# Designs tried in a protein design chat: VHH binders against q9lnl0. Part 21

Target 1, 290 residues: q9lnl0
Amino acid sequence: QLRHGFYEGTCPPAESIVGRVVFNHWDRNRTVTAALLRMQFHDCVVKGCDASLLIDPTTERPSEKSVGRNAGVRGFEIIDEAKKELELVCPKTVSCADIVTIATRDSIALAGGPKFKVRTGRRDGLRSNPSDVKLLGPTVSVATSIKAFKSIGFNVSTMVALIGGGHTVGVAHCSLFQDRIKDPKMDSKLRAKLKKSCRGPNDPSVFMDQNTPFRVDNEIYRQMIQQRAILRIDDNLIRDGSTRSIVSDFAYNNKLFKESFAEAMQKMGEIGVLTGDSGEIRTNCRAFNN
Key: E = the ipSAE of ESMFold2; O = the ipSAE of OpenDDE; V2 = 0.75 times the mean of E and O plus 0.25 times the DockQ between their complexes.

## First folded at step 8 (VHH; framework vhh_podentamig1)

Design f2 (at its last fold request DockQ between E and O 0.02; V2 from the best seeds 0.00; counts 0 for: pae O 8.0 > 2, unsure alone 63.9 < 65, placed apart)
Fold by ESMFold2, fold request of step 23:
Structure f2 (fold): chain B 290 residues (1-290), chain A 117 residues (1-117)
Amino acid sequence: as target 1 above (290 residues)
Amino acid sequence: EVQLVESGGGLVQPGRSLTLSCAASGFTFSTYAYGWYRQAPGKQRELVAAIYGGDKLYADSVKGRFTISRDNAKNSIYLQMNSLRPEDTALYYCAKELHDWGSEDYWGQGTQVTVSS
């Protein structure tokens, strides 16, 4: 039911409208790619890519936004702007779930990552509950990570592409990697730099990719090999025998990484999708229709 | 052994303030999400505030009045509750690792907050 060009007949400008909105935001703020990557991942791994994450809580109903793990998700206004434009030209046609998928794909390309097609035809979910949220923390073991990714249909290679690829842009708060700062095996110059960066109030952030923080490329895997990974979960990928060779393959072959990351993002964008007559086409991405 | 110990509850008059504390032990404190939840008699437990790293969120009913914070040196999280209303009366719980794959959620035993004249 997903297909390429789903909107060719019903909303021909759909993908170009989303692309323009994303570009305008990205042109002003290069952190948009990290925001959209996190948004799509948090939406898709929680009961499927149905835009359930976008639902605002009300006085009487909490939502997935009512969870601490989602407190830092941002970029919803980009999705809102795209939806507003789409409703003017193609009312009740383009789902919020498809907007998130297209926007994330476009933001990756803008940041120098792979250019790839996505299938469309997703419909929006009718459920958003805090109790459905289960996400990986920054210190989980490789074994636990493999189990989590297997439970949503992904093999180890796809997992390594998503974890590392998802961290090639974006930041981590200092509180999330204090165990790394204490680790004598971490690159000593980076440890010293991080100790300085992490002084100060309000839990400062650092880039997860210390060399190319605004580009989607394989540099994060080279950082892992050099003992410069910021988060424990990323450092675990080079330490563990089940993932070590995949990290190395990506580190030494950027083309392989980009192809693998594109494929992984395509697969992630199709987890548990609603199609056909399931779900709805929201008119406001923040709220269920009446 | 994971422990979360709440303190700071009590009886206060409307308009006054309280600070709740949650002392954590038995694990590496800084890498987890924490939340304050509350449950009034006959109602479902509801989220009041949550913190993950430096990112915070609040229930609409408490925005502008309550502030969540953390002190990594003291392994503690706090809920500063200002301008208290009778509707804030509830048993308040501290929670750890809410919604983390492969990890157990942990709850404190709760501290009672009663707002009445």
Scores: ipSAE 0.540, ipTM 0.808, lowest interface PAE 2.5, mean pLDDT 91
Fold by OpenDDE, look of step 8:
Structure f2 (fold): chain B 290 residues (1-290), chain A 117 residues (1-117)
Amino acid sequence: as target 1 above (290 residues)
Amino acid sequence: EVQLVESGGGLVQPGRSLTLSCAASGFTFSTYAYGWYRQAPGKQRELVAAIYGGDKLYADSVKGRFTISRDNAKNSIYLQMNSLRPEDTALYYCAKELHDWGSEDYWGQGTQVTVSS
């Protein structure tokens, strides 16, 4: 029941409102793209794109946010702001799930990524359970990753597009790639740089894409080829025979990457969505209506 | 109480240099990422430079001219601005917690930089 222009009859300004909010935040802080990408991914791959990740935990009721892997997810205030404006103009009409989808799309485009359309009509879920959260770690093998993505209907190319596309922006804490710092195969200059950067206390962060960390482009794949991947999974993608050619293709063809990434994002945004009378339209994205 | 206090702004001629400082207090300084923002009249606040651990990022408009640095011992962030241009005129802000990728960042009161012949 998802469709393009879902809100044309009920809330015509819906997408423009979200876009404006996202732009304002992005224009001030370019890390917004990474934040929203991570948010959507962490939401969608866990029991579908139903905005379950947005639910705040309480003492009595833990949520997906309670899980350590979600501790670094940010951008909730952007969604909140969009929701607030939408509720003023179109009360109880636009779901938080759609806001996340639209916001992420727009942030990608702002960061130089592909422009793509999204179908809307998502509803918000009624469940947010920590036990549902099963996310891959940064040191996962390609085989394990492929299996995980396949379980949600994604092929290897789509996986590579999502992983690289997601990592071409944003940062990683030093604790996530200590194995890489110890890897003699890593570019020696980068290794030295990372050792220095990670010498500081309190688990410092570094850009996963060392060249264009705020742009959605194919640079991350080029760096993989150059033995300059930060996370183990990214290094594994270029080393593994099942993904090597894909990485190479993306590295040398940004157009291909963008097309593939757009498709991947569209597919990801539709994982396990609730439509029709399923779920609800939250008035507060951080809480269930009931 | 978290505090960021900017200083070093002023009026300079084009081509001159200026160094901004930001003194931080009320938290563990080394834990966070930092950045400099600026807001010109009639424009939105924009990121000028950021530092994540040892990694640095610059706006395209200031690349090659500006340098961000940090001194953990002094709980301070700096912005060395060389080859200043009239378009660099703005109120410059120091920011904390850029790694949170959201509105959780803390800001100082800003220091005015005016580049004019």
Scores: ipSAE 0.025, ipTM 0.532, lowest interface PAE 4.0, mean pLDDT 92
ESMFold2, look of step 8: ipSAE 0.494; ipTM 0.775
ESMFold2 (binder alone), look of step 8: mean pLDDT 79; pTM 0.793
ESMFold2, fold request of step 23: ipSAE 0.433, 0.000; ipTM 0.766, 0.139
ESMFold2 (binder alone), fold request of step 23: mean pLDDT 79, 79, 79; pTM 0.788, 0.792, 0.793
OpenDDE, fold request of step 23: ipSAE 0.000, 0.015, 0.012; ipTM 0.186, 0.345, 0.275

Design f3 (at its last look DockQ between E and O 0.20; V2 from the best seeds 0.00; counts 0 for: pae E 4.8 > 2, unsure alone 62.3 < 65, placed apart)
Fold by OpenDDE, look of step 8:
Structure f3 (fold): chain B 290 residues (1-290), chain A 117 residues (1-117)
Amino acid sequence: as target 1 above (290 residues)
Amino acid sequence: EVQLVESGGGLVQPGRSLTLSCAASGFTFSTYAYGWYRQAPGKQRELVAAIYGGNTLYADSVKGRFTISRDNAKNSIYLQMNSLRPEDTALYYCAKELHDWGSEDYWGQGTQVTVSS
């Protein structure tokens, strides 16, 4: 079972090693937080937090990375580096799944987000199948989103916390919000700005949070209220009666958001985890041991 | 409607180069992974090269010779084929997404590549 301090007896430096690696990367690139958040989310909501997302595809064997929606996931090098160091100090001890969890946690804190503990003891999955990947798109309705999150045990508040918390950092390609640029309800100044930004070649990206894109805070919700949501789903959250009040609460209470986000992250990180004798401890996070 | 249209195939001599193109339409191009498949007569369709995000993969048989690339502005995928060999002769297909290898919805009509002296 998962427990706090799982590695105290087997690899005492496990979390510190991960933390150090994450810090080094974050210090050089503040988008690390967004990367790891997305990584964990895309891993956990697809058949559990088992690091299945980390498996590289081959011409003979596709993986979850083979799915377009996962194509933009980043941060694998961070996980690899942590794994490499851990394997030197504690061979075949710390799972990739736990590394992702710890790394994400630490990156959130570095970005000014809430500090929270995570239980560890996760094992790595033995399956990475593209067909398992069912992720929501950026234009999804709130109702559809709620249904999807409920299917994995999350309530509406948690959903809003995860969506906003994830979107308050990171970027979106212009192609993902063309419908918003065409939306007359969108803030006119922002719309103009985005149009200009999106004129560039190769589908440019913009920050979903236009004010504090490197901080895990409640700013994204304020922007939602201000009609400055980039993605349709974010705009839908403030418009939909089932989520409007939650968005408002988060927008005006950063403490509440952080608390809710911390809880949500803890919960998310424990979706469908493998423990005990299940799965494996990978020596290479990008490949199964066999 | 999702459409993939391959072009650039033809008859070439061994050792020559050829560039295949795949024009995509009907969907948000940049958000997907892509690949090139080929099917030789009497053989199964096989993945030749894929591009997903910033990563690429290649079949061992084409590594070092073929290069897959994408141009989001043109909604296009390319396969640069160098040092072509007779065994590269096949019908080449462009694929959208790599998660459904058997779905016709993700395939183009194909372009014939023939390598012969």
Scores: ipSAE 0.029, ipTM 0.531, lowest interface PAE 3.4, mean pLDDT 92
Fold by ESMFold2, look of step 8:
Structure f3 (fold): chain B 290 residues (1-290), chain A 117 residues (1-117)
Amino acid sequence: as target 1 above (290 residues)
Amino acid sequence: EVQLVESGGGLVQPGRSLTLSCAASGFTFSTYAYGWYRQAPGKQRELVAAIYGGNTLYADSVKGRFTISRDNAKNSIYLQMNSLRPEDTALYYCAKELHDWGSEDYWGQGTQVTVSS
């Protein structure tokens, strides 16, 4: 029941409202793209793209936000702002799950990434439990990553597009790549720079893409080839025979990367969606309806 | 073998401070999420604080009073508990790998904190 233009009859300005809200935030803060990419990924891989991640915990009930692996997810206020405007013009019409999907798509385009259409018609989930959270850490093997992505319907090429494409923007804190600083095969100039950057207090962070940290482009794959990947999982992609050629293809063909990333994002946005009579249309993205 | 060993619990008066420690071994310490949980008698275990990649989160009941931190060189996680109240009385647990795919959550044995006059 997902389709292009799902809201054409029920909320014609839906996508333009989300786009304007995202643009206004992005114009003030270019890190919005990284925030929304992580938000959508963490939402979709945990029991499907149903906005379960957005539910705030209460004193009596934890939520997916109560899991340490989600502690760094941000940008919820962007979704709230879009939802507030949408409820004013189209009450109880546009799901939070669709807002996340549209917002992420638009933030990618703003950051120079591919422009692509998304199908809409998602409904919001009725469950947000810490026990449902299953995410990949930064040091997992390629084999483990392949198994995890296969379990949600993705082949190896889609996996490489999502891992690298998701890391072409954003930061990693020093605690997440200490093994890279110790790796003698890492580019020696970058390794020395990171060692100095990581001396500071409060677990400093660095950009995962050393050259174009605010653009969605293929530069992360070029960094991988040059032994400059920040996270172990990213370095593993160039070292492992099952993924090496895909990394190379993306590094040397930005158009191929952008097309592959767009397709991968479209597929990710459709994992386990609720449609039709399932789920609800939340009026407040942070809480289930009464 | 993965091991998490909590220490630093005890009996303290209201308003005082304690620091809990969790020593970790048997795995690469720095890359995982860590949390402190507590369970009071007759209640369910609840998250107190978590830390991952420079980000922290806290239960509302402890915000402003408790601070989670980590020391990668000592493979340790800490919970600084200030302005302790009787309702903070609980068995406190350290946990690793809070719901990571391909990895299991691991729990320590717990350290008792009792806040009483």
Scores: ipSAE 0.276, ipTM 0.686, lowest interface PAE 4.8, mean pLDDT 90
ESMFold2 (binder alone), look of step 8: mean pLDDT 78; pTM 0.785

Design f4 (at its last look DockQ between E and O 0.02; V2 from the best seeds 0.00; counts 0 for: pae E 14.0 > 2, placed apart)
Fold by ESMFold2, look of step 8:
Structure f4 (fold): chain B 290 residues (1-290), chain A 117 residues (1-117)
Amino acid sequence: as target 1 above (290 residues)
Amino acid sequence: EVQLVESGGGLVQPGRSLTLSCAASGFTFSTYAYGWYRQAPGKQRELVAAIYGGDTLYADSVKGRFTISRDNAKNSIYLQMNSLRPEDTALYYCAKILHDWGSEDYWGQGTQVTVSS
């Protein structure tokens, strides 16, 4: 029951309101795209795109936010601001899950990535349990990653688009890539630079895309080919025979990457969605109704 | 070795304030959620405040009086306790939170807070 323009009749300004809220935040802080990409991915791969990640824990009831893998997810205030404006104009109409989807799509376009349509009509989930959180770490093998993505309906090409596209913006902390700094096959000049950067206190971070860290483009794949990938999983994509040619195709054809990334994001945004009479339309994205 | 070290406890009169601190070492500080817990004699340990993803959570009994904060540059978590009451008397613990609020990776030794007329 997802369709394009789901809110055309019930809340005509829905997508434009979300877009303006996202632009205002992005204009002040270009890291918004990385924040929203991570938020949508962490929401969608955990029991579907139902905004379960947004639920705040209480002292007596934990939520997905209680899990350490989600401790770095940020940008919830952007979703709250959009929801507050939408509740004023169209009470109990636009789901939090749709706001996340629209906001992420718009932030990608702002960062120079593909412009694409998303279907809307998602409803919000009624559960947020820590035990549901199953997220892959940055050192998993390509084979393990292929299995995980296949289990949620993604082929290898879609997986490579999402991993690289999700990492073309944003940062990684030094503790997550110490194995890369010790790898003699890593570009020696970058490796030396990272050793120096990582000597700082408080687990410093670096951009995963060394050249265009605020743009959604294919540069991350060119970095992989040049042995300059920051995370182990990204380096594994160029080393493994099952993914190597796809990395090369994206590295040498930015249009192909952008088209593939748009399609992959559309598919990811439709994992396990609630529609029709399922779920609810939250009035506060941080709490279940009632 | 992963360590959490609490400090700042003491004996105070009702209505006064106290600041607890928790220094973290041996792990990536900025990527985790943290909580302050307390345990009074003969009572079960309870979560009083948590900080996660830039947000905070408080038990009803301390809302408006306690404030949790963190300083990623110093790898430290703080609990500002205002308007202290005798029922706030407890051993206060800092914890790194994984999985759920009862599944912590490491606990410190605690710092005693005693509120007495």
Scores: ipSAE 0.000, ipTM 0.313, lowest interface PAE 14.0, mean pLDDT 86
Fold by OpenDDE, look of step 8:
Structure f4 (fold): chain B 290 residues (1-290), chain A 117 residues (1-117)
Amino acid sequence: as target 1 above (290 residues)
Amino acid sequence: EVQLVESGGGLVQPGRSLTLSCAASGFTFSTYAYGWYRQAPGKQRELVAAIYGGDTLYADSVKGRFTISRDNAKNSIYLQMNSLRPEDTALYYCAKILHDWGSEDYWGQGTQVTVSS
């Protein structure tokens, strides 16, 4: 059972240790927030928040990490460092799943996002299978997205909060939005900028949020309204009648966005969690105990 | 061999300007993001400025004073530092950021910047 203060009796410094590690990395690299957000999302929406994404593949045993859609996920070293310190202080006590959850929360706050609490008590999964990985692409329709998010218990408002909130930080490779560069409805200045940026070799990246790419705020929604969305899905959110009003509300009310995003993150972090005697407490986040 | 070599540091008076350079070799320069960091005595290394493609990020303490730029033809990163303050005194490092999401994977040896009357 998840609960607030799960580690108060077993590892009182657990959240402080994770927070300190995250801060140190974030302070050196502001992309940490985007990295951890993506990590948690890619973990949680695939068979639950069980840290299965963290398992390294081997030649004999592929993992979720082997899938192309997960190739860009980063932040594993942050989780490893936190786990290492925790194992010294509280051996085999704090799960990798909880570390990811706590780390992501803290990184959001550091980036100016909402502060919210998380319940802990997650355990680590015993399965990491590439075949389980089913992630939406950047060109997905709103209808398809709604269907997918509903399948994991998200309503439309929560979906919009999660998608936009997740994209208000971080980058996208040029290959992911070629359809947007060719879209005459896109802001002409931005289109020109992107064309120039994408001329470089090896699939360059651009910020999805062109104004505040390192802050968790509602700026991405303003940019959607301005026809400056990078990814097709983000553009679709402002164009689709089922999500347009939500996008508008978030664009003009950062407080509302933050509240909604906090709720969305809390909800996402609890998808399909293992508790009690289920799963394990992994001693190495990159490998099963056996 | 991958290398980052910083230069341009020195002793300057407050209010003066200084330009740091970082020359990169041994890899495809245009593919990566880069950052300038600094470490003052007794303090932790901190981000000063970063450049991702053409987009830039600055620490609050240097916004409006420092400018990070890149020259792909010269495989170089620059940090223009204006209106220098004593608190800017530190060893400045150039770093290559692994891909677009990753951490720093290569560092230079650093160049000392000292701001003093």
Scores: ipSAE 0.020, ipTM 0.392, lowest interface PAE 6.5, mean pLDDT 92
ESMFold2 (binder alone), look of step 8: mean pLDDT 79; pTM 0.792

Design f5 (at its last look DockQ between E and O 0.40; V2 from the best seeds 0.00; counts 0 for: pae E 13.7 > 2)
Fold by ESMFold2, look of step 8:
Structure f5 (fold): chain B 290 residues (1-290), chain A 117 residues (1-117)
Amino acid sequence: as target 1 above (290 residues)
Amino acid sequence: EVQLVESGGGLVQPGRSLTLSCAASGFTFSTYAYAWYRQAPGKQRELVAAIYGGDTLYADSVKGRFTISRDNAKNSIYLQMNSLRPEDTALYYCAKELHDWGSEDYWGQGTQVTVSS
C-alpha cells in the first residue's frame, strides 16, 4: 500500500538521496524538469507507474523505448545515478518507480513549481512491450484526449492541468507542429519566426512556452489564449468549448494552476501501481532482475 | 571531426565589456542550436545563453547585459558581455545543442573570464 514516508524505517535517506541527485543534475541543466515530467507521464499512462519505460531493449527483446513516441524521453541517467547510490545504502529496497516519482516531484519544485508530497511504496513492473505503448499524438482532438484521460481516471480539469503543465517547460521538434506553421490563425509574428527556425535539416526544436521556458508556471495557458501555442494539442485546449474555460482559469490564476497541477501530478503518480508483493525491486533500473 | 574553440576571455574590470567567440568546424553550422555555459569556482556548470533559429534565451542573472549571436558565414557564435560583475567570473564554454537542450554532447575547451578590480 502506498503511504507517505514508506521508506522512513527501511531506508531513511531515500528521498534525500534522490533529491540531491536531482538537484545536482538540475543545477547543471535546467531542462531536467522537462525530461522528468515527460518520463513520468510516459511511464504512468502506459500500464501504470511501474518504471516499465526504463527497461532498455536488447537485440533479442524490444522494449517501450523501441517505439517512436518514446524517442524523445531522456534523463534515464538521473534515475540510474539515484538508484546506484540507493543500492549502496539500502540494497534492494527503493523501487525505480518510486525514484521516478520522487525525482519528478523534486524537479518541479526546483523549477519554481508547486511543492507537494507524494506517497511511496511502488514496485517495479515485470514487462515492457512496445505493443503496450498507447500515447496521444500532438494533433489529437480534445474529444479523443478526454476519452483517453477518462480511461485512466482523470476528469477534464485534471487533463488540462497535465497537458498544459507538462508543456510549460521543454521543447518540441519542428516535425511535430508543421500544421501550426501553415495555420494563418496562429499569431502571425510567431508563425513567421517558426517558419525561419524550422528551415534546414535535423528537425530543429523550439520551446513550447515562449516566455518562461524553464519555469513551471501558468504561462503556457497565457500563450494558448494569445494564439501562440506551439503544438496543435495545446492550441486545441483554448479552441474547444469543453476545455476553454479551464484554460482561461489557469491563465488568470497561477495559484489555482499550481494547486491543480500538484493534485494532478499526485494522482498521475498513482495510476496502476504495483504494491505489496507484486512486481519487484529492480537492482538496475534498465533491466529486469534475474 | 566536430570542433568548438572558444576565445576572447581575459581579466577585466567591473563594468567593462568583453566578447567571447566560438569557432565551429566539422559540421553544417546553420542548422543547430548553440549555447554558452559557465562554471564558477566551486559551482556546477550553468546555462548563460542559448540561440536557436534566431531565437535567444538568457539566464535571469545576465538578461539585459549579455547578447548571444551567431554568424553563419563565419561559422561562429558570440557572447557579448556588457556591464560585467565579479559574479560573472567563470570558465565559459560553447556548446552545440542538436535539437534538445538535454543533448548537449559537444563542448569546447572553455575560455576564462575574470572580473576583478
Scores: ipSAE 0.000, ipTM 0.129, lowest interface PAE 13.7, mean pLDDT 85
Fold by OpenDDE, look of step 8:
Formats: structure tokens, sequence, C-alpha cells
Structure f5 (fold): chain B 290 residues (1-290), chain A 117 residues (1-117)
């Protein structure tokens, strides 16, 4: 029941409002793209794109945010701002799930990534349970990743597009790649740099893409080929025979990457969506209506 | 209580240098990323420089001229500004934890930099 232009009859300015909000944040802070990408991914791969990740936990009601791997997710205030404006113009019309989808799309384009359309008509979920959160770690094998992505209907190429594309922006805490710092196969210059960067206390962060960390481009794949991947999974992608050629293709063909990434993002944004009378339209993205 | 206090701003001639400082308190300093923003009259606030651990980011307009650094022992962030231009004139803000997109709790009061002949 998702469709292009879902809000044309109910809230014509919906996508424009979200886009404007996203642009305003992105324009003064380029980390927005990484934040929203991670947000959408962490939401969608956990029981579907239903904005369940946005629910704030309480002492009596934990949520998906309660899980450690979600602790670093950011961008909620962007969604809140968009929701606030939408509620003024189109009360209880645009779901938080759609806001996340639209916002992420727009932030990708702003960061030089592909422009793509998204179907809308998502509704917000009524469940946010920590036990549902099953996310892959940064040291996961390619085989394990393939299996996980396959379980949600993604092929290997789409997986590589999502993993690399998602990592071509943003940062990783040093604790996530200690195994890489100890890896003699890692570029020695980068290894030295990371050791220095990670020497500080309280788990410092580094760019996953060491060249263009704020652009959605194929640079992350070039870094992989150059043995400059930060996360183990990214290094695994170039070393594994099942993904090596894909990584190479993306590394040397940005157009191909962008096309693949656009398709992957469109597909990801439609995982397990609620439509029609399912779920609800949340008035506050951080809380269920009841 | 999170506090960021900028200092070091002033009036300088083009081509001169200036160093801004940001003193942080009320939180574990070394845990966070930091940035300098600036807002010129009639313009939106824009990112000037950011520091993530040891990695840095600069606006294109300041690359090669500005340097952001941190001193964990002093709970301070710095912005060394060289070869200043009139277009660098702005109110400069220090920000904590870039991921929170400009929450009021993560901004200082700002320090004015004016570059003029």
Amino acid sequence: as target 1 above (290 residues)
Amino acid sequence: EVQLVESGGGLVQPGRSLTLSCAASGFTFSTYAYAWYRQAPGKQRELVAAIYGGDTLYADSVKGRFTISRDNAKNSIYLQMNSLRPEDTALYYCAKELHDWGSEDYWGQGTQVTVSS
C-alpha cells in the first residue's frame, strides 16, 4: 500500500517540510547524514521500518533505545522538529516512520549521494522491545552478514552497498576496531594514526571513511582495497571471495555504487512496514499515542 | 551542568592570526567530539571545524588556514585562525558532541571575531 506521493491528498507539503528541516540541520552539521542513515538502518532491520527505535525508554517500559548498540544512534531531534511542524500543518497525518525515511533520503542526496524517490504511507509501530534488537557487530564475518541480510530479503550486492554506503559517512569508536589496530595487514600508516587517535581515554571516535567522511560516495570501497578499512566487516568485504568483486566494482565505479546504494536504500526502507490500518500515526515520535 | 565558554575573539586586520579557546566543564571532556561554528550577520550558523578524537574536519573556506585542536588536560578546544579574511567575521561558537545537532546545552555564548582594515 506504499505509494509515491502518498500525502498528495492529505498533506501536500509533507516531504517539503521534512526536506527543509533536514537541510537546515545538514547545512550547519554534515554529520546529519551519518546519523539518519544509522537511525533508519537500526530501525528498519529490527522488526521493520516502523519508527520503533524512536520510542524513549522509561524505568517501567524499556525500548529499543535501551539496547547498547542503539546508544549511539542520533538525529532524533531532527525527526522531532519535522514532526512538530507537520503536526501543525497536517495533524496526525504523517507517520514518524515516513519522516525517518524521507529525512534519510534527503540527507543522502545533500551529502552527494544518489537521489532517489521513496514510496510513503508507512505507519508507526506499537511495539518497541529491546529483545527484538538483533544487530550485527563490527567484526562480523561476511558469511554471517550474508546470512543475516538474506533473512530479510537482501542479496550480496545489496548488502555490500548498504554496509559500505553506510560506513562511507560517520565515525566509529576505537573500541569497535581494536582488532584492526592489531592487524598487520592494515595499512601501516593508518594503523599508526589510529593508535595515536585511540590513545586517549573514554573511547575516542575516528572517521570510518578516512578521506571523505561526510560524503556519500564510493571512497569507502577504495579504502577497503587499500587496506585502510576501519571496521573488520569492511576489511572482510574486500578479502572475502564472495564480495571482493563487488567491492572492486563499487570502488572504481561511483555511478554503479550510487545506483546500487539508491536501490538498496529504497529496499531497506520498505522492510516490514505497516500500512493501512496497522499501527498508528504517532503524534509524538518518542512515545506511543497510548 | 554543561558549560562551554569561548574566548579569544576580537578585532584584527586581514592577514592576521587569532586563537580562540573554549573551556568546557560539567562533563567528561575527553569523551566527546567538538566543533567550532560561526554565524555572520544575516547568515545561518555554519560549521567551521570539528574534531573527532584525532580526526579533524574543516569547512572548505577555512582549509589550510584554520586548525582545530583539543587539550584534554585543560578541558579545552582551540581554533587557530591564520590569514584571516573579512569574510571570517562572525560570532564563533564552541559546540560539544556534534551528534546532538546544536542542542542549547552544547553551545557556548560565542566570541566575536571581526576582521577589518
Scores: ipSAE 0.029, ipTM 0.454, lowest interface PAE 4.7, mean pLDDT 91
ESMFold2 (binder alone), look of step 8: mean pLDDT 79; pTM 0.793

